VH-VL binders against Protein RESPONSE TO ABA AND SALT 1 (RAS1). Designs and how they scored, part 9

Target 1, 230 residues: Protein RESPONSE TO ABA AND SALT 1 (RAS1), of Arabidopsis thaliana (Mouse-ear cress) (o04515)
Amino acid sequence: MPNTSSSQSFTIFVDGWLIRHRYFVEQLMCASSLDETNRISLEEQQSLVAQFLSHCLQYYQEKFASVSLAGDNVFTFFCPPWFNSYAKLILWVGDFKPSLVFKLTEVSVADLTRHQKDRISSLKSETRRKEREVMRDFALVQQSVADPPVMLAARRVGAVGMVDGEETDLEEAMEVLKAGMAAAMNNADQLRCSTVGKVVEILTPPQAIKVLRTIGQLHLRLRDRDQERA

## First folded at step 1 (VH-VL)

Design m8 (framework fv_modakafusp)
Fold by ESMFold2-Fast, scan of step 1:
Formats: structure tokens, sequence, C-alpha cells
Structure m8 (fold): chain C 230 residues (1-230), chain A 121 residues (1-121), chain B 107 residues (1-107)
């Protein structure tokens, strides 16, 4: 269908996903507020953590499919209309920066062990290294447009006259750019998912619930357009 | 059928180094931490340290710091524990045991058969 | 380090008796305690994890309870094959620490 877009399909998916997301965030808030005597069982805590991680993975799996089919709309995922204006100022490759998870962990959990702190510190360094790799690869994609032959071809196609083959060269360059941007977004999303998963693996279930509650709340706030009225 | 198979008994002189292996099968090696536990003759269990085979990250109990090195080889699914500057007090059975922080089992649910190390004086 | 004080050090009971072993942590550890059984010449076997969860394949006569600093392990009806040393172990913080063990013997 000529007017169907991958970004529109993703937005429709998210509307349904958000109903279930609000339910999970409420469960996490309830679980994180209980004291030792009223805490749900360790098995129930682990189940809730696993279910919420699965819920988040579903979001990024649907986004992956949508970005891979985006074509001309891949640029929309880098400045997405489903985020409020304030959120757009802090986006990194169209969504939250993976290393933000470590700040959210610090704010949410006060009782980390020595080994957990060491483990998180090591993971933070690795995550920041991988963030730099994503940005480097993205810069190479941007430089492909800045390549003089590509820029020259782009300028010429906009003019009244065109040399044989210039339109094809521009089309090829644009397809390479779009594919590179989609790859960068997908690599960034994989890093987002793996970082959250690895942090949760380091934490105890009560600690993980607190962190996931904070992450869930952040996701809701990034999409709350009513905040733009303030 | 998850199994942890340890190397055979060792007899060492004081000041020597011993290296014990723990080969795993029946599960994904990098999904579980590998712990090492010491048990002196007629005594209780004492935790020595662990390794995360995926990242090579280790933590070692203070009593053993400077003398214990824990490593993992993901190409052969084998964990190693090396104890240097051996003393008579190091005469013990050494166990490897897996532990996961993912899912429903936080205990050390699978153990190696143990490796006896005797330090003669 | 968190110290785990286990009591008694040894006990003798008759077949069919209820056996209770206690473990006290030097500071709060929530429910992060495991219980192991070790028979002579064998590696330890996990019986209970997370204070009260029975490991798969372990007989229902074994149970655990407690939270915070005080933990209890119970054998509801002692059998001959239960002759062993039992250990508690905390995993709330590193280093991991074991209790001193309780040797269970039949009269």
Amino acid sequence: as target 1 above (230 residues)
Amino acid sequence: EVQLVQSGAEVKKPGATVKISCKVSGYTFTDYYMNWVQQAPGKGLEWMGWIDPEYGETDVAEKFQGRVTITADTSTDTAYMELSSLRSEDTAVYYCARKSYWGYRYGMDVWGQGTTVTVSS
Amino acid sequence: DIQMTQSPSSLSASVGDRVTITCKASQGISNYVDWYQQKPGKAPKLLIYAASTLQSGVPSRFSGSGSGTDFTFTISSLQPEDIATYYCQQYNSYPLTFGGGTKVEIK
C-alpha cells in the first residue's frame, strides 16, 4: 500500500503495547514498595522480572522489523514523533542512551554489594566503549554522504541537466545511507536491550524490580506529550 | 545431563603451584558463574572465588587474594583454579560448582566431584 | 564479611524424628540463603535455595524458612539416608560464606 509506512505501523503497535506496559509498571511499583514481611516470593519476583524483560524485548523486536522496512522513513526513527519535545533533546540514536541505565540503577538501588558495584563498573566501561563504536559506525555512514563524488552527484541531480548514470548513482548512494542508518539504529537498540539484561543479571530480584520500575516510568515520561504544556 | 568433571588428585611440596581444571558439559558454559570451594580434611566449606566465563571477570575471597587465579577457556568449556605458594594448610578437597543469577535457581545446583590436593611438609 | 553461625554443631535423632537446624547471619541478608547436604566422601548437594524453595528432585520432608538474620532448616521425618552434614550459605554479599555445618547422625 503506497501510503502505508513502517513508522505508522510501529505507532499503532505501541498504542496496544502501552496498555500492557502501564500494567507491568504498576506491578513493579507495588512489588518495590512491599517490606520484607509482605514481599512476594522470590519465584514470583523472578517471574515478574522475566515477564517485564520479555515485554521490553517485544517492543524492540517490533521496532527492528519496522526500521528494517522503513526505507525513506528510517529518518523518522532518529527523531520520532511519538516522543515529547523534551525527550528529543536527550535521545541518542532515536532512543535512550544505554549508559543511562547505570544512572537509573544508582538512583534506584542503595544496597549494592562490593562485587555488584565492581561488576556494574566493568559493564559501564564496556557499554560506553560499544556506544562509541555505534557512533563511529554512524559517522562513517554520514561521511558517505559527505564524500565529494556523492555530494557532487546529489547537487547535479537537483540541476536542470543530468549526466548519464547520475540519477542511478544518487539512488545507490541514498540506499547505502538508508541501510547504514537502519543498521546503526538496530545496533543501538541491541545495545539498549543487552545493557538492561546484563544489569538485571547482576542484581538480586528485589533490586532488579526497583531498577525496572524506574526504567518503565522513564519510558512512560518520554512518551507523555501532556508535559509539553508546562 | 549437566556434568562438571574435575582433574585428578595432586601431591605437591610447600611453595609449589597447583592448577585444577573443571570441564563442563550439558549446558551453555557462559550462562553460569563458576565457583570454587575449599574443604580441609574434617572441616567445613570455604568459598574461594568465582569467574564469569562470558567476561572473564573474577572475585576472590580476601584469604586467597594474591595466591589464587581463576580462569576460563570458552573454546574448551573448562574453568581453572590455580593456587600458588602452597602451604600444609592448603591440603584439602577443592570443588567447582556452577551458580546462576538468572531464572529460578540461585543456588550452586551442580558440583564437580572434587579434586584432592595434598601438600607434604 | 557476613558470618553465618550454625547450630547445633552435631545432633543425634531417631528415624521418624523432626530435626531442626538453625543459622544466624551477622547482618540482614533478606532471604538469600541456601542449604546443602554433604554425605561422607561426596560433593555437596543443593536442597533448599532462597531460604524456602525446595530444589527439584529433593524429597518434600526437607524444608526451609526464615528471613533477615534467622533461618531454619527442617527434616520433618528423619530417614536413614539423611545421615550427612548440612550447611547453610549466604549469597546476599561477597564473599559468599558458609555456616560451620551440622552433623546429623541416627541413634
Scores: ipSAE 0.000, ipTM 0.428, lowest interface PAE 15.5, mean pLDDT 82

Design m9 (framework fv_modakafusp)
Fold by ESMFold2-Fast, scan of step 1:
Structure m9 (fold): chain C 230 residues (1-230), chain A 122 residues (1-122), chain B 107 residues (1-107)
Amino acid sequence: as target 1 above (230 residues)
Amino acid sequence: EVQLVQSGAEVKKPGATVKISCKVSGYTFTSYYMNWVQQAPGKGLEWMGWVDPEDGETDVAEKFQGRVTITADTSTDTAYMELSSLRSEDTAVYYCARVPDYFESYYGMDVWGQGTTVTVSS
Amino acid sequence: DIQMTQSPSSLSASVGDRVTITCKASQSISSYVDWYQQKPGKAPKLLIYAASSLQSGVPSRFSGSGSGTDFTFTISSLQPEDIATYYCQQSYSTPYTFGGGTKVEIK
């Protein structure tokens, strides 16, 4: 069977996931806008937070499975057609940059304690370090791609034919690249999930609801194709 | 090795002031909050406050407000807790304990000083 | 202030027994509960953080669970060296508050 089915299967999964996602975002918006008299209980707030985090984790678990089986389709996950044109230009390893979560937290929550601010600041520094590690690994993958085709092109300019084993070396390099890209994507997605989870653990439930609402709204905005200009 | 080493036992008269030190080693002092915890004889643990060594910000429990001053000296990697207007009920063991400012590796008060006994008697 | 109600105040159990200690917060505190062990004459030692995470170097017989207001600390098979007083502590907001402690003794 063709190895191009994984990205199509993921796209189909996402269509259903987005319906549930819109529902959760609406619940988070409702919960974050209620006054003290109509506010849901803290236990209900914690339940909503846990449910939304589980919903987001399901997305990345399904993406992990799809990326691991992607073969030639791994390139699709780095420049995904399911994001709008603007989002494609601002993606980091095929999705949101983990440290963006800290900016979203800052704009969503006005009542952070000094202790929470300092814990978030330290987590932000650690997250940015891990982002640099993902990018270093990605750069090594990119370099491994560049060398074989460049050398092949240089030889053709010199009117030299293929050397014994050269075609096999290029094919092996492409397989190493695909595996490396899948690993980079999976590492990036793990950092995305862990960053959101750790921020939520620093926050109170009402604060977490505000942050998750903003994250959920951003995810919908990145997939809103109505914003594409001609 | 990470260590928090506190100053020695103190015997004070009512109305006196005591200043306890907590010298740290083996880690970056400014990356952790330093907490102070009181334990009266045969009683449980009671949080007094914390200091952020990076900027000197403190938070102090209401019970101790006006009597306790918590400070940090980054030039000597030492935190201090000063308790004034001592009363007999201040007789206790006082602990310093660090709290990591990032969640992943450690959480809660993961390293404690050995404790400093303060006895207040006439 | 958030009150932490810990029970029981003391218990006696035999080596190999399962020991359970509970802690109830006066308001929801998510998973911001840490558990400490204090042996006579010693400083407290962190065993569990974030309600259920085992501190590095701590034996696997110690575990924690719970969220919101109700938290449980368990020793799956009590050992002689586990004789101590155990405390829960909320780190949700200052002032940080400890439970009253549970003294664990061997029969």
Scores: ipSAE 0.000, ipTM 0.404, lowest interface PAE 17.2, mean pLDDT 82

Design p1 (framework fv_pamlectabart)
Fold by ESMFold2-Fast, scan of step 1:
Structure p1 (fold): chain C 230 residues (1-230), chain A 119 residues (1-119), chain B 107 residues (1-107)
Amino acid sequence: as target 1 above (230 residues)
Amino acid sequence: EVQLVESGGGLVQPGGSLRLSCAASGFTFSSYWISWVRQAPGKGLVWVGEINSDGSSTNYAPSLKDKFTISRDNAKNTLYLQMNSLRAEDTAVYYCARDYLEWGYFDYWGQGTLVTVSS
Amino acid sequence: EIVMTQSPATLSVSPGERATLSCKASQSVSSNVAWYQQKPGQAPRALIYGASTRATGIPARFSGSGSGTEFTLTISSLQSEDFAVYYCQQYNNYPYTFGAGTKLELK
């Protein structure tokens, strides 16, 4: 292959990020397993939550930079080879579906108050609406560039080669598609980050630690390639 | 080949209730969000509400939420609209309409069923 | 809710002419606008979605344009079967809302 691609550079970044990620997940697991008599202080819990959110934000900021520089490789981010086969089956715009966070919250926290449940329900409805907007905008980008090339191909039945100007139009359409896909991915990633952040704001620090532990464990599971190493 | 067929419309007295059905065929019904849209005689289209693919979530026009309930039976490929506390202003042709990719854009519509609320 | 305003209410044109129908949103709806055609006694038929993308089977003489708050449906070289009521719809925000319609009638 030629020189290092943006997707390859992102994979190298993630390898280092995963070492720190495993450390944070371990800290979250430890903090969530302590009984009430051995709980770390609320200040320490808040600090751990903030540190983990910052760590996750760093991943998506680096992904944003890599996607923006992807050029011809932007498509790789929609079906990324760094995720295992299970992850590829459940991807939504190249990563987890934001509303999955609500299911993870429900399985991680048993002591939600009625007020918290009401706030989460409202946020879930808003998040699902925003997911639909992202998917709609993405589909519109695909459709806006698919129709002209398809029509061009259909009209060329019996033609022996490209007519002058057709190659330029197709190249322009491809640039529009790449830009639109990068925008869709970045909008999806912003929704992923904002959904996690808003859920954490609704939760108490000990509840947030349990949810973030589950989210962190899921991320590791989606990147677990052990079956390919067998 | 995609078909949506509404039924259950008719004359009903003010304060009455009615349940409309929409029978779907020619596509995988359980994969699509479906909406109800109504149209009063000589008037424009008004969105009533929608239901997701598995029936776990519904959204309604705010003015209609308390009197209408949408449900579905994927085993029967059928959508329902339960209408309660009907008034003269609910007189309309009621359409079921298939949602394209959950966008809120409707690519296929049924022929509609007329509900007349009159004493 | 977002109000969709269509103009004119009625447009009288002859076959072969070009018709331009307008739709204005009370606030930005991005490109999330669809157009529907309805003939007397019939269900609406999808024409355009995403402001400018033709639905399957819709003739090339139908074209849509616009973004934000101002949208246009254009029918070039009108055919006799095109005389109908046309509705625009926004699907950017709940509740989804439709314009009051533009009736295209024979001059």
Scores: ipSAE 0.000, ipTM 0.415, lowest interface PAE 18.8, mean pLDDT 83

Design p10 (framework fv_pamlectabart)
Fold by ESMFold2-Fast, scan of step 1:
Structure p10 (fold): chain C 230 residues (1-230), chain A 122 residues (1-122), chain B 107 residues (1-107)
Amino acid sequence: as target 1 above (230 residues)
Amino acid sequence: EVQLVESGGGLVQPGGSLRLSCAASGFTFSDYWISWVRQAPGKGLVWVGEINPDSSTINYAPSLKDKFTISRDNAKNTLYLQMNSLRAEDTAVYYCARGYEDLWFGSYFDYWGQGTLVTVSS
Amino acid sequence: EIVMTQSPATLSVSPGERATLSCKASQSVSSYVAWYQQKPGQAPRALIYDASTRATGIPARFSGSGSGTEFTLTISSLQSEDFAVYYCQQYNDWPLTFGAGTKLELK
């Protein structure tokens, strides 16, 4: 729609997504708190895990679609106003750092087998390597802004009497920068999703429910409650 | 002044074990990734492994993972390399090297220690 | 693992000349390459990082260039203290790998 920005559409989507998110977190909390005699079936546990993973993937798919549409500000997603001040101290490329999932797994699950610990250790090393790749890509984007030609072009924006073609040069530089930031963010989000998915593949359904419950609860705690009401 | 000082090298018999230390000063040790890099006599540099600031992530060269263990004690500003099942091919100068200015990743090495020589022979 | 190939193995040059050292990666490493200088009995010293950025205190005669798989270190006007072994290193992927080195020696 011409009169609806992609950022406004994403905000409307998130309002509905949060209602469903709270529902899933409650289901995970209930499932993780039941003793063995009241535990839901393994099939129901696997279904809940799959549904929650799908729910989380939908958020990042919608975020990607929003950023890809004309008019969205990728800088808003790097410094999201919907996260509270404490959350902003631990953000990595606009959201949680993928390796945080391993710390959440450790605090959520006490009964990991030796085989699971070995697989998690290997995945942790691979995830850290991929985090490094994302940070290097982001550093290159930051450096491109600091480059003299880009900084000169940016400093000249809004100047009365710009030479013919100067606006086009600046627009090209800004488009390249925005595309680079969007790519880094998309790569970070793909790493977030793949890391959670791979951890879940290593875990049993009861263990996965505990980890996903912790992840879901943390996400809610990181959101600015005042922004949620706005 | 940034300083890294390795110690603990010496002569060991094949199959033996040795623990190297690297004492850091002149910077906030707990903020940096630190690596071990070795160099056999007359040969090039070979990366051994790295450890992040809080010891939650330790990466090794694939050929050395089961033989070497990296650890650190931030209270003592010291890095360690535990070396087990040593062979003649492990004879080298072992350097500790600081990852450049990054809390998130080790990368290239801006400061190196002078190295400690490990000799494995009968 | 990414293999770093340096050429030539030995380069004989005279003071005041330009030296050009090559480093090739077996697959793309973007711009994540560093160069080190090592003199006999000493630890390596960082010269260049991110392919072309000089490390602190490194003289302007040292310059780096390249991206992807091909990288070059250039010393524009050799001084007597520049005769050493030079290593390239990639840090795009793990394990971190070094080239075998290029020895710069007096002609």
Scores: ipSAE 0.000, ipTM 0.423, lowest interface PAE 16.2, mean pLDDT 82

Design p11 (framework fv_pamlectabart)
Fold by ESMFold2-Fast, scan of step 1:
Structure p11 (fold): chain C 230 residues (1-230), chain A 122 residues (1-122), chain B 107 residues (1-107)
Amino acid sequence: as target 1 above (230 residues)
Amino acid sequence: EVQLVESGGGLVQPGGSLRLSCAASGFTFSDYWISWVRQAPGKGLVWVGEINPDSSTINYAPSLKDKFTISRDNAKNTLYLQMNSLRAEDTAVYYCAREDYSFLYGGYFDYWGQGTLVTVSS
Amino acid sequence: EIVMTQSPATLSVSPGERATLSCKASQSVSSYVAWYQQKPGQAPRALIYDASTRATGIPARFSGSGSGTEFTLTISSLQSEDFAVYYCQQYNDWPLTFGAGTKLELK
């Protein structure tokens, strides 16, 4: 008998998560500042990176659980009310596009080695291929939705009410759509997490801190309410 | 211990071809990027190119990419350099060198072979 | 490509003296510079990597410093076995490039 509004539960979770998120972003900003002569130890840098990644994984683990329980509310996760109007213009499957991470890396880190540039380039190609796979699967979901409702509409041009059997066909189509949308969202989120993790794996701890700072700041910007033109 | 042993050098006519080998032992060859570096008699070190562990990425010095081909056989722990259209200016000792691609540092040469001399002359 | 310029081309010193070798990059290479020692008829040997980290087994008299475009190799108390050619190398960007070398020779 639980509440079926998993998006409301997720919003409540995120309110608490954002308090911890702001704390981590502040720690990353301090660690990446120009007082590098007083830099924290390499071990402390690695710990901070690991803690922030765990914090981000907690968000997507909770989102996965919420999306899996979304039922009729899965549509909310594709156009989430917790993102500001600016963010909604750049969403890809309800959140940031994974390949955006590479632009953020380029802006944040000027001292990539040749090996790191090569690994980033290869990962970028892999990530773009996986983005196309997610979109292809989503297109199949969209097609499965279009077929039954279009047939129903065509058959009912002059009809009054539902014809026997049409309601069942529409209900089945809606269940397939909801399941397919949840799968697409979860696959997209897995790609988001794996892309960030793989980039961090390629970088040194000081470089990783700079990239994660930028990612964390962007996340806060996208959730800043009433932020439409900045 | 880590060892790299180059072979296949010798005298070759201008316009000729030659294939160099580098036999690796004492480490997991398939985990490392390996470079070829050459040194003309009495001159400095010049990077030729590099190959990654699975051969999916091969980088060359821009002046050499159309003439040299780098490959590797991980089952045989061996690196190769195929050299075509050789000129007198290609006369050099050719070294294979292991690249330290650690998480922190990547790309410097921690171990070198003893080199094999290639002489391009009639 | 990034050009590595070493100076001086030849340095004449006596045992027990301090030798200072310079390496300048045409653009920033961060700290991604290595130093190699080469004796006649031998392969190069890694001395320093990441501008200042000594390679395994390298004596404490060898030290590296620098960041960005200017790098220095210092040998604090020169020994007879240290007379060799020294090369700097950047591994920040492709193609990998070496300096032309500094020959350290007996006065």
Scores: ipSAE 0.000, ipTM 0.427, lowest interface PAE 15.1, mean pLDDT 83

Design p12 (framework fv_pamlectabart)
Fold by ESMFold2-Fast, scan of step 1:
Structure p12 (fold): chain C 230 residues (1-230), chain A 122 residues (1-122), chain B 107 residues (1-107)
Amino acid sequence: as target 1 above (230 residues)
Amino acid sequence: EVQLVESGGGLVQPGGSLRLSCAASGFTFSDYWISWVRQAPGKGLVWVGEINPDSSTINYAPSLKDKFTISRDNAKNTLYLQMNSLRAEDTAVYYCARSPEWYLGDSYFDYWGQGTLVTVSS
Amino acid sequence: EIVMTQSPATLSVSPGERATLSCKASQSVSSYVAWYQQKPGQAPRALIYDASTRATGIPARFSGSGSGTEFTLTISSLQSEDFAVYYCQQYNDWPLTFGAGTKLELK
């Protein structure tokens, strides 16, 4: 207990991050509701988009550091306590599914050009393929637990005598599993960040502001603990 | 009226090659993702692959990517399937099928062609 | 890949009866399931998409339901033209996969 756990440290970080997050969501909401006479400059729009993306990247950079130090707590990141109970039912590898970004783009933006639609369609296909690759990696990690050496070691722990090396074999398998789980989560988080970034690159600044507002609002709803008491 | 018409099927020897075509009419071909789906005699439907509107993204069923190539010519409103190193197991009716609106993210097939039969035998 | 399992393989019913066809996914596919009808020598025809939405021109006697891993196609008051093979398909994840089909045949 002398050391703060990586998941506890991350929870403390998130509490502070959410204060800044609410501020950015409010700015995005204000910017997305302005008519042409009150519209902020193109440079101000681009700055707000860049600042919000940087804010989101900071979350995943801190999560990456925390996951890398998680050890026995890596499983906590797959069912994280900083999300409300409803959010946990729709999570994919501990956070939002990257392809959800495309649904959020669709509901947020009505004025996409044909060129933008083509680029988003291609990106969606690529993202879906990469989601499958992440799930394949996860399946391989699960398979490592079912492998004969691990099953043999587990089966013989309660048998007649302990065979030399059985406890060490199980410990080694558990370390491989934890490392594999951490890698899968980090790959998923990289896909989340790259998908949002690539969508923003396709969009105009006013369109990007609308999409990022929707994403920001979703993050707040998924972390609203008051919903758990309903 | 949306129409998709496949052609190019026929009898081919094992190890041979064949190129299938799908001619589209009645819609803006260049706005749609289109797939190839095959069906062996008396068997179910198997997805082969898909191509996006501008040909920048082409996806294949993992088991088929090494022998099939999908392409399209938007000026001719035509989709192609190049098949190489054909084996008896590739004997099937090959359908081209259109996916609906891009933004829905839906990859179900709202319109299908009549199919073209490819028979691989000696 | 996501495996789609259809049951029964064959269903024998009489005209005017109700037919219920099942489709199960090995993993959650949300509501991203479509149903197709195929008659001998013909291409498949879209019936249902998004688990429960009827495709254009499809009669009201066809209805779909389900979410997650379990899906059902129901045909109320069967007509002679409804005897065919029915396929379900998921489009939630790559690669796209179909069920093996359910053959609806006359008793």
Scores: ipSAE 0.000, ipTM 0.435, lowest interface PAE 12.8, mean pLDDT 82

Design p13 (framework fv_pamlectabart)
Fold by ESMFold2-Fast, scan of step 1:
Structure p13 (fold): chain C 230 residues (1-230), chain A 122 residues (1-122), chain B 107 residues (1-107)
Amino acid sequence: as target 1 above (230 residues)
Amino acid sequence: EVQLVESGGGLVQPGGSLRLSCAASGFTFSDYWISWVRQAPGKGLVWVGEINPDSSTINYAPSLKDKFTISRDNAKNTLYLQMNSLRAEDTAVYYCARDFYGSEYLYPFDYWGQGTLVTVSS
Amino acid sequence: EIVMTQSPATLSVSPGERATLSCKASQSVSSYVAWYQQKPGQAPRALIYDASTRATGIPARFSGSGSGTEFTLTISSLQSEDFAVYYCQQYNDWPLTFGAGTKLELK
């Protein structure tokens, strides 16, 4: 697709992905409700969980490909137009913050065992450490590329034009920044997938279904285009 | 070199009590969860329970929680298993095993002790 | 509790052969399965964790695979010291549970 930007290609993919996503969210809602009657077998619950995780992984695999091809459009992935105005205020590296999964688990599941709580607590600590690592690495890249243009601007206050070579230095700085942004996004998305997967591994299938239902519903809400949200 | 050494096993009469110890060396004991695992003669491995670094969380196999108490003394690098109301079915080699939930991976039992035999008879 | 079923109970093989051991969980344990080796009169030794990750110091001839409910331990080119009992264990759900073991014995 020569006339389609990477972000536009991604939104076209997501339009089709959302049809399947709504289907899975509905299946998770039904499974959660009907579990009380033992209508859905444990095997069916495990299958649904695995299918939904695969569906979510597909989203991030396609996003990875699109981010890698983004070039000048990598900035779009940090402030995505496919998310509503509220979502943009609470994003972390262009999507949900991985540790949010633990809050969603707490509100979705009331019957965690002591063993599960301890495993989740350990995972939460590790996830927060990895979140800090992503931000630290990105901050280092930003500092290394932002400082030269700022210093150039400060040094040349009131200057009429650019000195020979200044434009290529700025272009090189922008290229390093774009590469660093792409790397930060990819590392963040890997942590998002890893965190959800590891939480699901700690939970029983009925508990996992409740958490994944909440995650799936949240994703849909974040994509509403400034409409009524009751 | 990581080492776990169990002690305190022996012959005990039905209804009796026994306290096992596991002495740890070669690593920072206070950083690790530690488990007790037992194995009856000629049988497979059965998890008994685990304890976290600061003793705030102790988990037991459901069938054993009313009979066994796990504790640790980080200053002495030692893990304990207090066993009460022992029956013939509790006859087994008791192992302590190092458990690590602070890694990138959640995995139990990278190192085991040699075990101590508890025989409940007559 | 999650039941771990190992098969076969006993496998007779010769040195230099390939051994394949099976472990099945009664419900999904994702990739949270470990394998242990136990020789007579000795403590178990960790071989594999997270279904396929080799523990420190374990020879490359040991490999694990699987996810969900079906797991396999493979020993390529058996050595004389490999004749032992092998146990699989799930650590996805509480209580932690082990399989009954597969005894690898000399043919």
Scores: ipSAE 0.000, ipTM 0.404, lowest interface PAE 16.8, mean pLDDT 82

